# VHH binders against F-box protein At1g48060: the designs that were tried, part 32

Target 1, 365 residues: F-box protein At1g48060, of Arabidopsis thaliana (Mouse-ear cress) (q9lnf6)
Amino acid sequence: MKPQEEEEKNENMARKRSKSSSSLSIPLDIATDIFLRLPAKSVVRFSCVAKHWSSITTAPYFTNSFETRPNLLFFFKEADRFFVVTVPKPNRRPNESVSHTSSQILDSYQTPYPKHSCFTIKTESVHGLICFQRGTKPIVWNPTMRKFKPLRKPDKSWESLTVFLGYDPLERTHKVVAMPCDKASDECRILTLGSADQESWRTVKTNYKHHPSRGNRKNNYGPCRCINGVLYYLAEIDRHRLIGKFAFLGHSNVKNSLPMWVLEGEKKGEWSTYNFLPLSHYDRRLEFHFKLIGITNDGELIYVPNTVFKTFEVIYIDPIRKTFSLVKYEGVADKGFRQRNGLGEDKPLRGIQYSPNHVETLLSL
Below, E stands for the ipSAE of ESMFold2; O stands for the ipSAE of OpenDDE; V2 stands for 0.75 times the mean of E and O plus 0.25 times the DockQ between their complexes.

## First folded at step 11 (VHH; framework vhh_7zox_3)

Design w6 (from v4 with W103Y E106Y; at its last look DockQ between E and O 0.73; V2 from the best seeds 0.00; counts 0 for: pae E 7.5 > 2)
Fold by OpenDDE, look of step 11:
Structure w6 (fold): chain B 365 residues (1-365), chain A 122 residues (1-122)
Amino acid sequence: as target 1 above (365 residues)
Amino acid sequence: DVQLVESGGGLVQPGGSLRLSCVASGFTFDSYSMGWVRQAPGKGLEWVSDISYSGDTGYADSVKGRFAISRDNAKNTLYLQMNRLKPEDTAVYYCAAEIEITYSNYYEFDYAGQGTQVTVSS
């Protein structure tokens, strides 16, 4: 068998050198930088395209670095569908006392309504997560990732509890806090969100027995707020109202005023009481149709409609500058929106829940 | 004192028509969204129709095209024209101001009347 045949076989094997498809892999650092600048929805899409990209976008260093502008998130239930809409907060117009502007929605989607979910009580949006409560069980929701995670109930025999959501900036972790609300207690249960296998409730004692407030739907400027890792909430101690551990709530007997507690100096934890002008001061007619849902990070009061018909409008009031801004959001509740989403043309949207200052997170639940 | 007084209910045959009226007093009627809710025997409260302070209207699917809501602010009166009535429309109809829905899908009102009975029967 002549030596020439062996040489041809060796050459043909050499030509099957693997077209290693030089998949032009973007260097990790460049990819990271690009993804950090993309909208969350785009990042999620890219993560589905390649495993390598998914590894980047799911890494703690990336998820912790991903930051978005605070927006207004709202959601509502219709039949078995859960509608989620994100709208931008308009920029302040410093030179106008009264302004009317139009804006477009940033994002909207619908998902099946989670089975056996009751969204009767919710927390503020805390670093992109929202916690719901059904009875004694909390449910954590990531609107960006469109995921719900039911949590175990606290291992206490509490019949009535309230749930708060916080974020620890040092540990970079979300924490769910549960407290009884039917009796005075100095005990809190805290669950740190993370690996499912490591999630356990721990007990933290407070200095005082107290009744945390769940808030009033009509006056829900957030029963709890997390600021720099500290939870501030309304509670009753004996016959006195307390905001968390630090401030007594005074009774405002002032008619036609909006009493608000403002945290002065984030480091000192000092509270000041301010009486702001109610919405009726600006427009008497609007007072009955709009409700206060909170304050933007930049200090504007947010008023939203009780019932949404054909238009969706939000009022932003700077109580210090006494500026009034009405923002009409196009593409919400209009004919086009309703048609696209299979909603009735003549049915008002009701039961809308709002989360001001919502940021997007890519955190996997 | 705030009052909402419904009238115009009664017995009607299927396919018939009724016009409900609600007269409001004791509050600024023109500043409120007004609406109708109904409760059939053995059933929960059902939203029927609303009219905003600006005149926008909404209807439940069950009544759309048959019912028409209107208001006369000068008379502090809310109306519901009900045409082509069906036995399923049999209920107590309540006039209400600022109808909201709770997170638990319950209706809340700032003000509500005592209701008027509507019976659709052959």
Scores: ipSAE 0.583, ipTM 0.829, lowest interface PAE 0.8, mean pLDDT 85
Fold by ESMFold2, look of step 11:
Structure w6 (fold): chain B 365 residues (1-365), chain A 122 residues (1-122)
Amino acid sequence: as target 1 above (365 residues)
Amino acid sequence: DVQLVESGGGLVQPGGSLRLSCVASGFTFDSYSMGWVRQAPGKGLEWVSDISYSGDTGYADSVKGRFAISRDNAKNTLYLQMNRLKPEDTAVYYCAAEIEITYSNYYEFDYAGQGTQVTVSS
C-alpha cells in the first residue's frame, strides 16, 4: 500500500471515532424515556434548541405519555406585562383538622400583555389549555408552552358570545364551544383544535333555547366543566334553571351553608345536593378577603385572596372531613419576587385570575 | 344599610396636611380590606392606597412617602393622613371596601362612600 492511501484510511477512521462518541447515537426510545422523566420546563427548553429533540417532544406518543400532577395556576396584569405563576397543591393530612404550612412556587414567567384581550372572561384549564376572548374572537392559551392561538370568529353576526373549552377523551382533541349570550339561543358553534385540515366552526343545536351564565367578581369561577367528554355549564332558561354541572353556587349568610350540585358519575338522571360549611365557620376574619374559585379533583374547596399584599396565601377545605388548610406560598409577592419582576414594593397585586386543576401539556398550538 | 361616611376634606394650601376619616357601619369591618380611590376633575378614578384586613398597606407611586393609611377596627374607622399636599392631589376621595380593578381598567368595590372633596390651591 502507498502512504497516501494509508493516511486517508486513518483520517476516515478518526472521523468515525469522533462521530461514534456523539450523543446523537442514543436510540429514540431511550431518549424518549429520558425526556418523560424531566420537568416540563426542561422539556420545553430542549425542544427549542435541537431539531431532533423537538421531533421527540412533539410526537403524539410522547405528548400522550407525559404526566404532571394538577396544580393551581394564577395570572395577573401589571402595566404592560402579564405574569403567570404555578403553585403546587398541598399534601393532604387526614388526621389534621387545621393546618398552616408554607410551600414554594413551581414556576413563574412574564410576557407582554396581549392587547385587547379580556382574561376576566375565561374558561377553566382543560387538559392544559385555557380559552379566553378578544371581543367575539376566541384565543386559546397553552401556559406551559407560553403560546397563544387566536381563532376565527364563530359567527360574524354575533355581537357577544361566551366560550367554553372541552376535551374529547376518545378523539384526544380539545373542542372550543361558542354560544351567543345577548339572548337565548338553541345553537352553538364548535371548533376542533388540531384537526388534520384547516380548523372551522360547525353549528350544533342544543336541546333548549338558553342564556349561558357568566361568572361574577365575588365568585370568580368558570362557567363550564368538561367531564369524560361531556361539557356541563350553568345557564338560564326563561327564568332560572341549572343545566347539569357541578352546581357551585354559594353566598355567605345563606343558612350558613353553600349549595353544591354533584353529578353521580355517568348515570344520567341521578343528582345529589350537598351543602357545606362556609369559610366563616373555620375563620371569621378571612371570609371577605378570600373568594371561592372552585374544587380540586380531590374534592377540596379552594379559596384565594382578592388582593395580595406582601404574602400569598391559599385556603384548602375538605368539606366532608371538615378540615382547614392555609398554605403560604414562598416566592410570590414578596420583596424578591417584586425585584426580579420590576414590580413596585408597595403596590398590592389585584385582578388576579386563577385556574385550579391545571396540568402541564406539551401540545403545540 | 351599609354605610361608609367620609370626612376631613377641605381647602388647603400646597404643602399642607389633611387627615381623612371614613366611618363604616352595617358590615363586618375587620374582615374587609379597605382603601381610598380619588377622582380629579375631568378624570377617571385613581387608586390611592389600601390596607388589608391584617394591616398590610399599599400605596400608589404618586402618593408614596406623603400619605399614610391606617385603620382602627374597634371604631370601624379608616384613615388617610395626607402630608405635603400638591395641587395634583385635588380630587374627591372615596372610601371603599375590597377595591378591584378589571382588565378593562375600571374599578369595582363591594362598598363605597359618597366621597369628600380635597382642594389644594393657594
Scores: ipSAE 0.034, ipTM 0.549, lowest interface PAE 7.5, mean pLDDT 71
ESMFold2 (binder alone), look of step 11: mean pLDDT 83; pTM 0.833

## First folded at step 12 (VHH; framework vhh_7zox_3)

Design x1 (from w3 with T28I; at its last look DockQ between E and O 0.49; V2 from the best seeds 0.00; counts 0 for: pae E 3.3 > 2)
Fold by ESMFold2, look of step 12:
Structure x1 (fold): chain B 365 residues (1-365), chain A 122 residues (1-122)
Amino acid sequence: as target 1 above (365 residues)
Amino acid sequence: DVQLVESGGGLVQPGGSLRLSCVASGFIFDSYSMGWVRQAPGKGLEWVSDISYSGDTGYADSVKGRFAISRDNAKNTLYLQMNRLKPEDTAVYYCAAEIEITWDNEYEFDYAGQGTQVTVSS
């Protein structure tokens, strides 16, 4: 009893000494909690530079528990460089009907653009990953970890395809869905990322032959969306255009409205129409320089510029509260950013792709 | 109906100047970023200059310091002052609204004009 108590006392004293042996030491549980609340950029930096902390940030509990607020991701190319910028969205709404504010970018980086590549991309981020395609070869990108992963072709006989990215919340896995896009088909291919079958495609039959569709440049609000494991996308069946199972923003012949069609409950199969005021209602000079790219998770319409000259501004509109917010982001497109990145001050940034609601993920590809 | 009508092109000696004009109709001009692209004989389109709806300007490296873009929103007119012209500036110049260059180096516009010929030769 007394020997057992001495042994436990010695272990407690050793733990106490280890805990207090460094003036900068902090307990492991506290360190883990602190890291879980840091921006992904900081976590990645600590994992790459401070080897002593990497055991915390690479553990499955940490990577599965890591949480970040949704941000706006934008990316573009210039010459042989691929630039990526992350900007925050205000989660707190101002009590003003109209606001003009400034904010700083969260992160930016550049990387070489793959030689002889012509990426086609949808702009949606799904649980922190984005899927490109290079011709008929899908490529998965983790912007947080700065990794690209080419996938095998779904079918060597397909001359064209489109890809969608989904997330299964029960399996906690991403799935890539590929469809032929130059002819209607009742087949698609599905690949699960991160499984033992990685880069192994399986065939799934659909109820109808259909042809996936994408909007024009001003209405490129996500060609698809994954909600609770269900993939929604625009499609064309036979000789008639069919709207798939999703909410999307459309255009009206009425100039003073912007309709949205919303699917109300899968049991009923009903669609509801809601009308929003167009951007021109709030400021007519902005109407055609900005494009609607989607809705934030908080229900705000997000408008981004077509071309970025010397300032980068994003417009957030709450269609329920009828508020207008213009945010000027510093640290991008300005003189300092251009100098650091070897960009000319006299060339607007173009070909910009945007991914709203991007959450950062530490998943390895 | 939307229309962009260019004028002011012509034949000029090297070192000379020309001023191009583009008169717009059928849309709300002051809400658009406007610009110029050009196409030399046997070549593809090349961006020359833009001016945003708010007056910010941009120039291609090949024309910076020699060309000046401006707009008069009251007259729905876009201008390009071209100075110190070189033979390599010979091209058809197109007025365009909302110029965008895709990742595969293709040009997209909301609107574009029919073009005006500029020829620089001795």
Scores: ipSAE 0.410, ipTM 0.784, lowest interface PAE 3.3, mean pLDDT 73
Fold by OpenDDE, look of step 12:
Structure x1 (fold): chain B 365 residues (1-365), chain A 122 residues (1-122)
Amino acid sequence: as target 1 above (365 residues)
Amino acid sequence: DVQLVESGGGLVQPGGSLRLSCVASGFIFDSYSMGWVRQAPGKGLEWVSDISYSGDTGYADSVKGRFAISRDNAKNTLYLQMNRLKPEDTAVYYCAAEIEITWDNEYEFDYAGQGTQVTVSS
């Protein structure tokens, strides 16, 4: 009995052992818990590995439960590329009035951007989504999922419109609101994201005819804010700028006095004005190079550079505690970053847009 | 009053060199990032180079390796050394403080000069 037959039997036994892929079926609850603790990037990767994991990570119960720490998202265009970077907000150092720290980036990527496309930024990050406008069409972007979703025109007859992105905390849904901005109107169109009919705009009438502001393209704050399910936006009624329930988020270029209007309570509708120390109080030079882009959820003012050369630094100021924190983010704008991203070594980064308090969402658009 | 006064422009042959100067007054020069933009006939503004308040420099791809930006804070003067000039470098060159680019690719400046003509021609 020739030695060749024993070798074939051993190879066949070795092949049979490999098939018991005991599908270690992790219980759904355990899998969910594990995924909720993972970085969004990891979750996305896992979702690509197995259909059953994808089913978990795309389920509404999971997407609604997935929470991340608020971070600073910024993005810029270069040629036909769209660059996206996420950096963490450092923890407060309560015992230091002035601090200098270094931090690493959390994530960065680039995606194709049509060279001749002009997206107008319409919103800050709203529960992980950002809304753009191209002409008369809104575009919703999920930075985490790296997906853009163009929406249909809200109304065929509208020649000029503005769009807002909000979040309904009761329904746990994102809503896109569109209004004409060429004339005073009481008409509003609302599209609910994630609905079965994502293409349908619902008509809602406002109590008053008003002229919503399209916003200033130069303003990093966008024309609208969503706070606790309420949209605050600039509008005019009868040539009067009514800041009613419309929060005027002051112009970014207020160099000398930062009047911040803080809504102290939903019920009282009372706005408090706080005068904060200007950036020049800490260093006169900083005032010329940094701009205010917003406030963190924990109450720190965020100042970002106008132009980024070799280093990327962000300033956080607590106006109440009178603390100053300069954070240098490593891996941004340095030689390595530029090389990895095909950027010139000696070309400053410009036109950077910022979204403070950005959270990651796994919502499928 | 804020003033930026450019000088050093002129006619030069291809391959030649020019040195532009910009003298600033009326603001704290050493606290500003300074730079150069240019406008060729029939074209829009183009960023050329800038230097930060800390001395970091940046260059457009079109001028990299040929142009050198520098500043003398004691003299409130910005310089642009232009070597190996090409016909394509023909433009009015403007000195500017705090050059920014908007999302829409528009240039904004806190201050800008009246410009100096650079013509590169055989």
Scores: ipSAE 0.598, ipTM 0.827, lowest interface PAE 0.9, mean pLDDT 85
ESMFold2 (binder alone), look of step 12: mean pLDDT 87; pTM 0.878

Design x2 (from w3 with Y53W; at its last look DockQ between E and O 0.58; V2 from the best seeds 0.00; counts 0 for: pae E 5.9 > 2)
Fold by OpenDDE, look of step 12:
Structure x2 (fold): chain B 365 residues (1-365), chain A 122 residues (1-122)
Amino acid sequence: as target 1 above (365 residues)
Amino acid sequence: DVQLVESGGGLVQPGGSLRLSCVASGFTFDSYSMGWVRQAPGKGLEWVSDISWSGDTGYADSVKGRFAISRDNAKNTLYLQMNRLKPEDTAVYYCAAEIEITWDNEYEFDYAGQGTQVTVSS
């Protein structure tokens, strides 16, 4: 009985073992729960592994339920590259008036950025999305998904326009709002992201003709804020009249006093003025090197460096508790970071834009 | 009054060296990051080098390995040693405090000097 028959039996046994990979199908509910507890990066990776997982992670019920801790997102451009870094906000140390801590970055990546393209920053992070403007076209960016979505021009006749990004908490949708800014107008265009017709702008009229501000490009914040579904933006009716619910989070250049206007209560529309201690109170030198970019959701002022050399440090000040926290983020701007990202060892990082209170979203654009 | 006064510029042959100085007055020099920017004829402003208040240094790629920035806080003086000069280095060089470059590649300074001419020519 020839040795050839034994080899065929062994090959056939090897072929039979390959079949019963009983795809242990994790129940949908369990899978959902697991994914909701994973980092966004991991979820995205898993979504690429199996179609059934992708179906879960792209479903509206999942994307709407996916919640992350607010972090500090910052990004900068170098040549034709766009660099994105996410760092965590450290927990408050209630018993320390002054603290120095170190933290690691959560995520960093680079993506191609068209040379000579000027994206104007229009918004802070709004439920995980950021809106840019290029010329007369809005661009919505999901930093988590690393996707840019250019939108169509809101109106063909508009030569100058401004765009805002808001979130509708009732519909759980992002909305892009566009208005002309070269002339007084009561016309607004609204595009709802994630809709089947993402290319259609709906026309809405305002109650008055006004000139929305395009915003200052030098400001870390766009010209608008979305708070609890309400867009606050700068506008003028007449050359001398500021119209609109304006949340002014102080100019970065206020050296001696930081007047912050805080909207207290949705119902009364009352603004309170708070005077906070300047950075110079803690160290006079800091005032020259750091700028205020905003406030955390838990009420801490965020100061970031004007220029980043070898270290990246952020200052958090609680104006009520009078606490000062200096956080050094390791892995940013150091030799290793620069080498990994093809950045020069002796070139400071500049033009950094910051988005405080950034949350990750898995929304597909 | 705040003043930044540059000196040390001039005409030099390619491959030559110059040392620029900037003397600061009217502000707390040791508390500021200082740097150099330059403007070539017909071109925009270009960042050259910075030295932080803590002593960290940075250089543009175009000057890296050739230029060295330093400061003497006791003398309120910023220096730029320029070696192996090239025709492309021809520009007015400005001393500035707290050089910032915006997202749109605009330059902002708290203070800046009047500049010193550097000409590299055979």
Scores: ipSAE 0.491, ipTM 0.774, lowest interface PAE 1.1, mean pLDDT 85
Fold by ESMFold2, look of step 12:
Structure x2 (fold): chain B 365 residues (1-365), chain A 122 residues (1-122)
Amino acid sequence: as target 1 above (365 residues)
Amino acid sequence: DVQLVESGGGLVQPGGSLRLSCVASGFTFDSYSMGWVRQAPGKGLEWVSDISWSGDTGYADSVKGRFAISRDNAKNTLYLQMNRLKPEDTAVYYCAAEIEITWDNEYEFDYAGQGTQVTVSS
């Protein structure tokens, strides 16, 4: 019963806040409820026109309660500009094994980006944030708030590293985890994102010396996923491929407590691989111009085009229920979008990066 | 044993025309986006034109209005009509499937041919 639990939490949070502010002309719980139902860009716009509204919309109780449906985020570079587009995930229809639909994009914008950053090697979207690297310096990105935050290097002596992004559901905080990837190590660094003016990396020991799999320029995802406070990632020890597990359990002071970390692998019988049917099983004509980039939280496979010409289409496949959905998203890659953004009308969009399961977040970086 | 075989290159005076062909075998041609990249002497690869599996076309700014890409799926053949050729069009032209350009401007292909030389000079 997760929906009932979330509704009860929002009610309790609003009840507490109504006692903390007596200066509003309308009750605080009503104002908060109104803002929680608005799209993220509307909340940002209203926050810009009044400091009192900004205080409400930036408070932890609000940002923790702001819920949106998971979306597909995609972004690409053109010259010195960085383009970001958010598209909705279609709802599942009962009794529909094949679907071809059209949908509008939710949002798009362009902005300057951190120079010399590699967006091909990045984390998945975790509670609305994405982390990528400029060399060995991690950079956290909030696509909703359109902000980048460079972090201190995890260690001056590391020549190469892999970053992971996780979320601690007990503390309700994001964690950035860095591991050296040029040598096996039983040490990693963790940084908790927050309002402290002395954010710093802390050292955490792992149960095994290992070498995490490094992302590459062709991988739209790093080899990791954060599920319910546990980070899963691919690792290697003496050529054996293993799945690493790193739990975020609300322990902020590492001196007195250690996070639980377990390597699990196929050779020990603890995990199995999932083999799914190729795209050609569902539609042979689409077999080679779409690539698999991930899985929705509902278990659907997501296939995206290699290159976007005039139309932007995404394929969603549920391999258990055997459903196929192709969605044509309007408002991107078409002539109007290109003209508004100064893009060539005949130049295909390339180098597109995708992040499924993206939720909007108002978290300040 | 995928094959992409280009033909139709040669020596042409400025202002002339050439038509390049690329015959494909060993894969399902009509399921792929196809295109042309070129490499001028002493330079890196440069994207020229694409045509998607559904027929959408794209052109580099340097060739727009002068070059026309087309495909004949019944013959598994990709074409590039090149008109009003200039000396800067001199290059080896490669036929390729599923052209990608990374953030650092590296080229990647599912398949690529061996190329055909086009020389524009007087």
Scores: ipSAE 0.114, ipTM 0.612, lowest interface PAE 5.9, mean pLDDT 74
ESMFold2 (binder alone), look of step 12: mean pLDDT 82; pTM 0.824

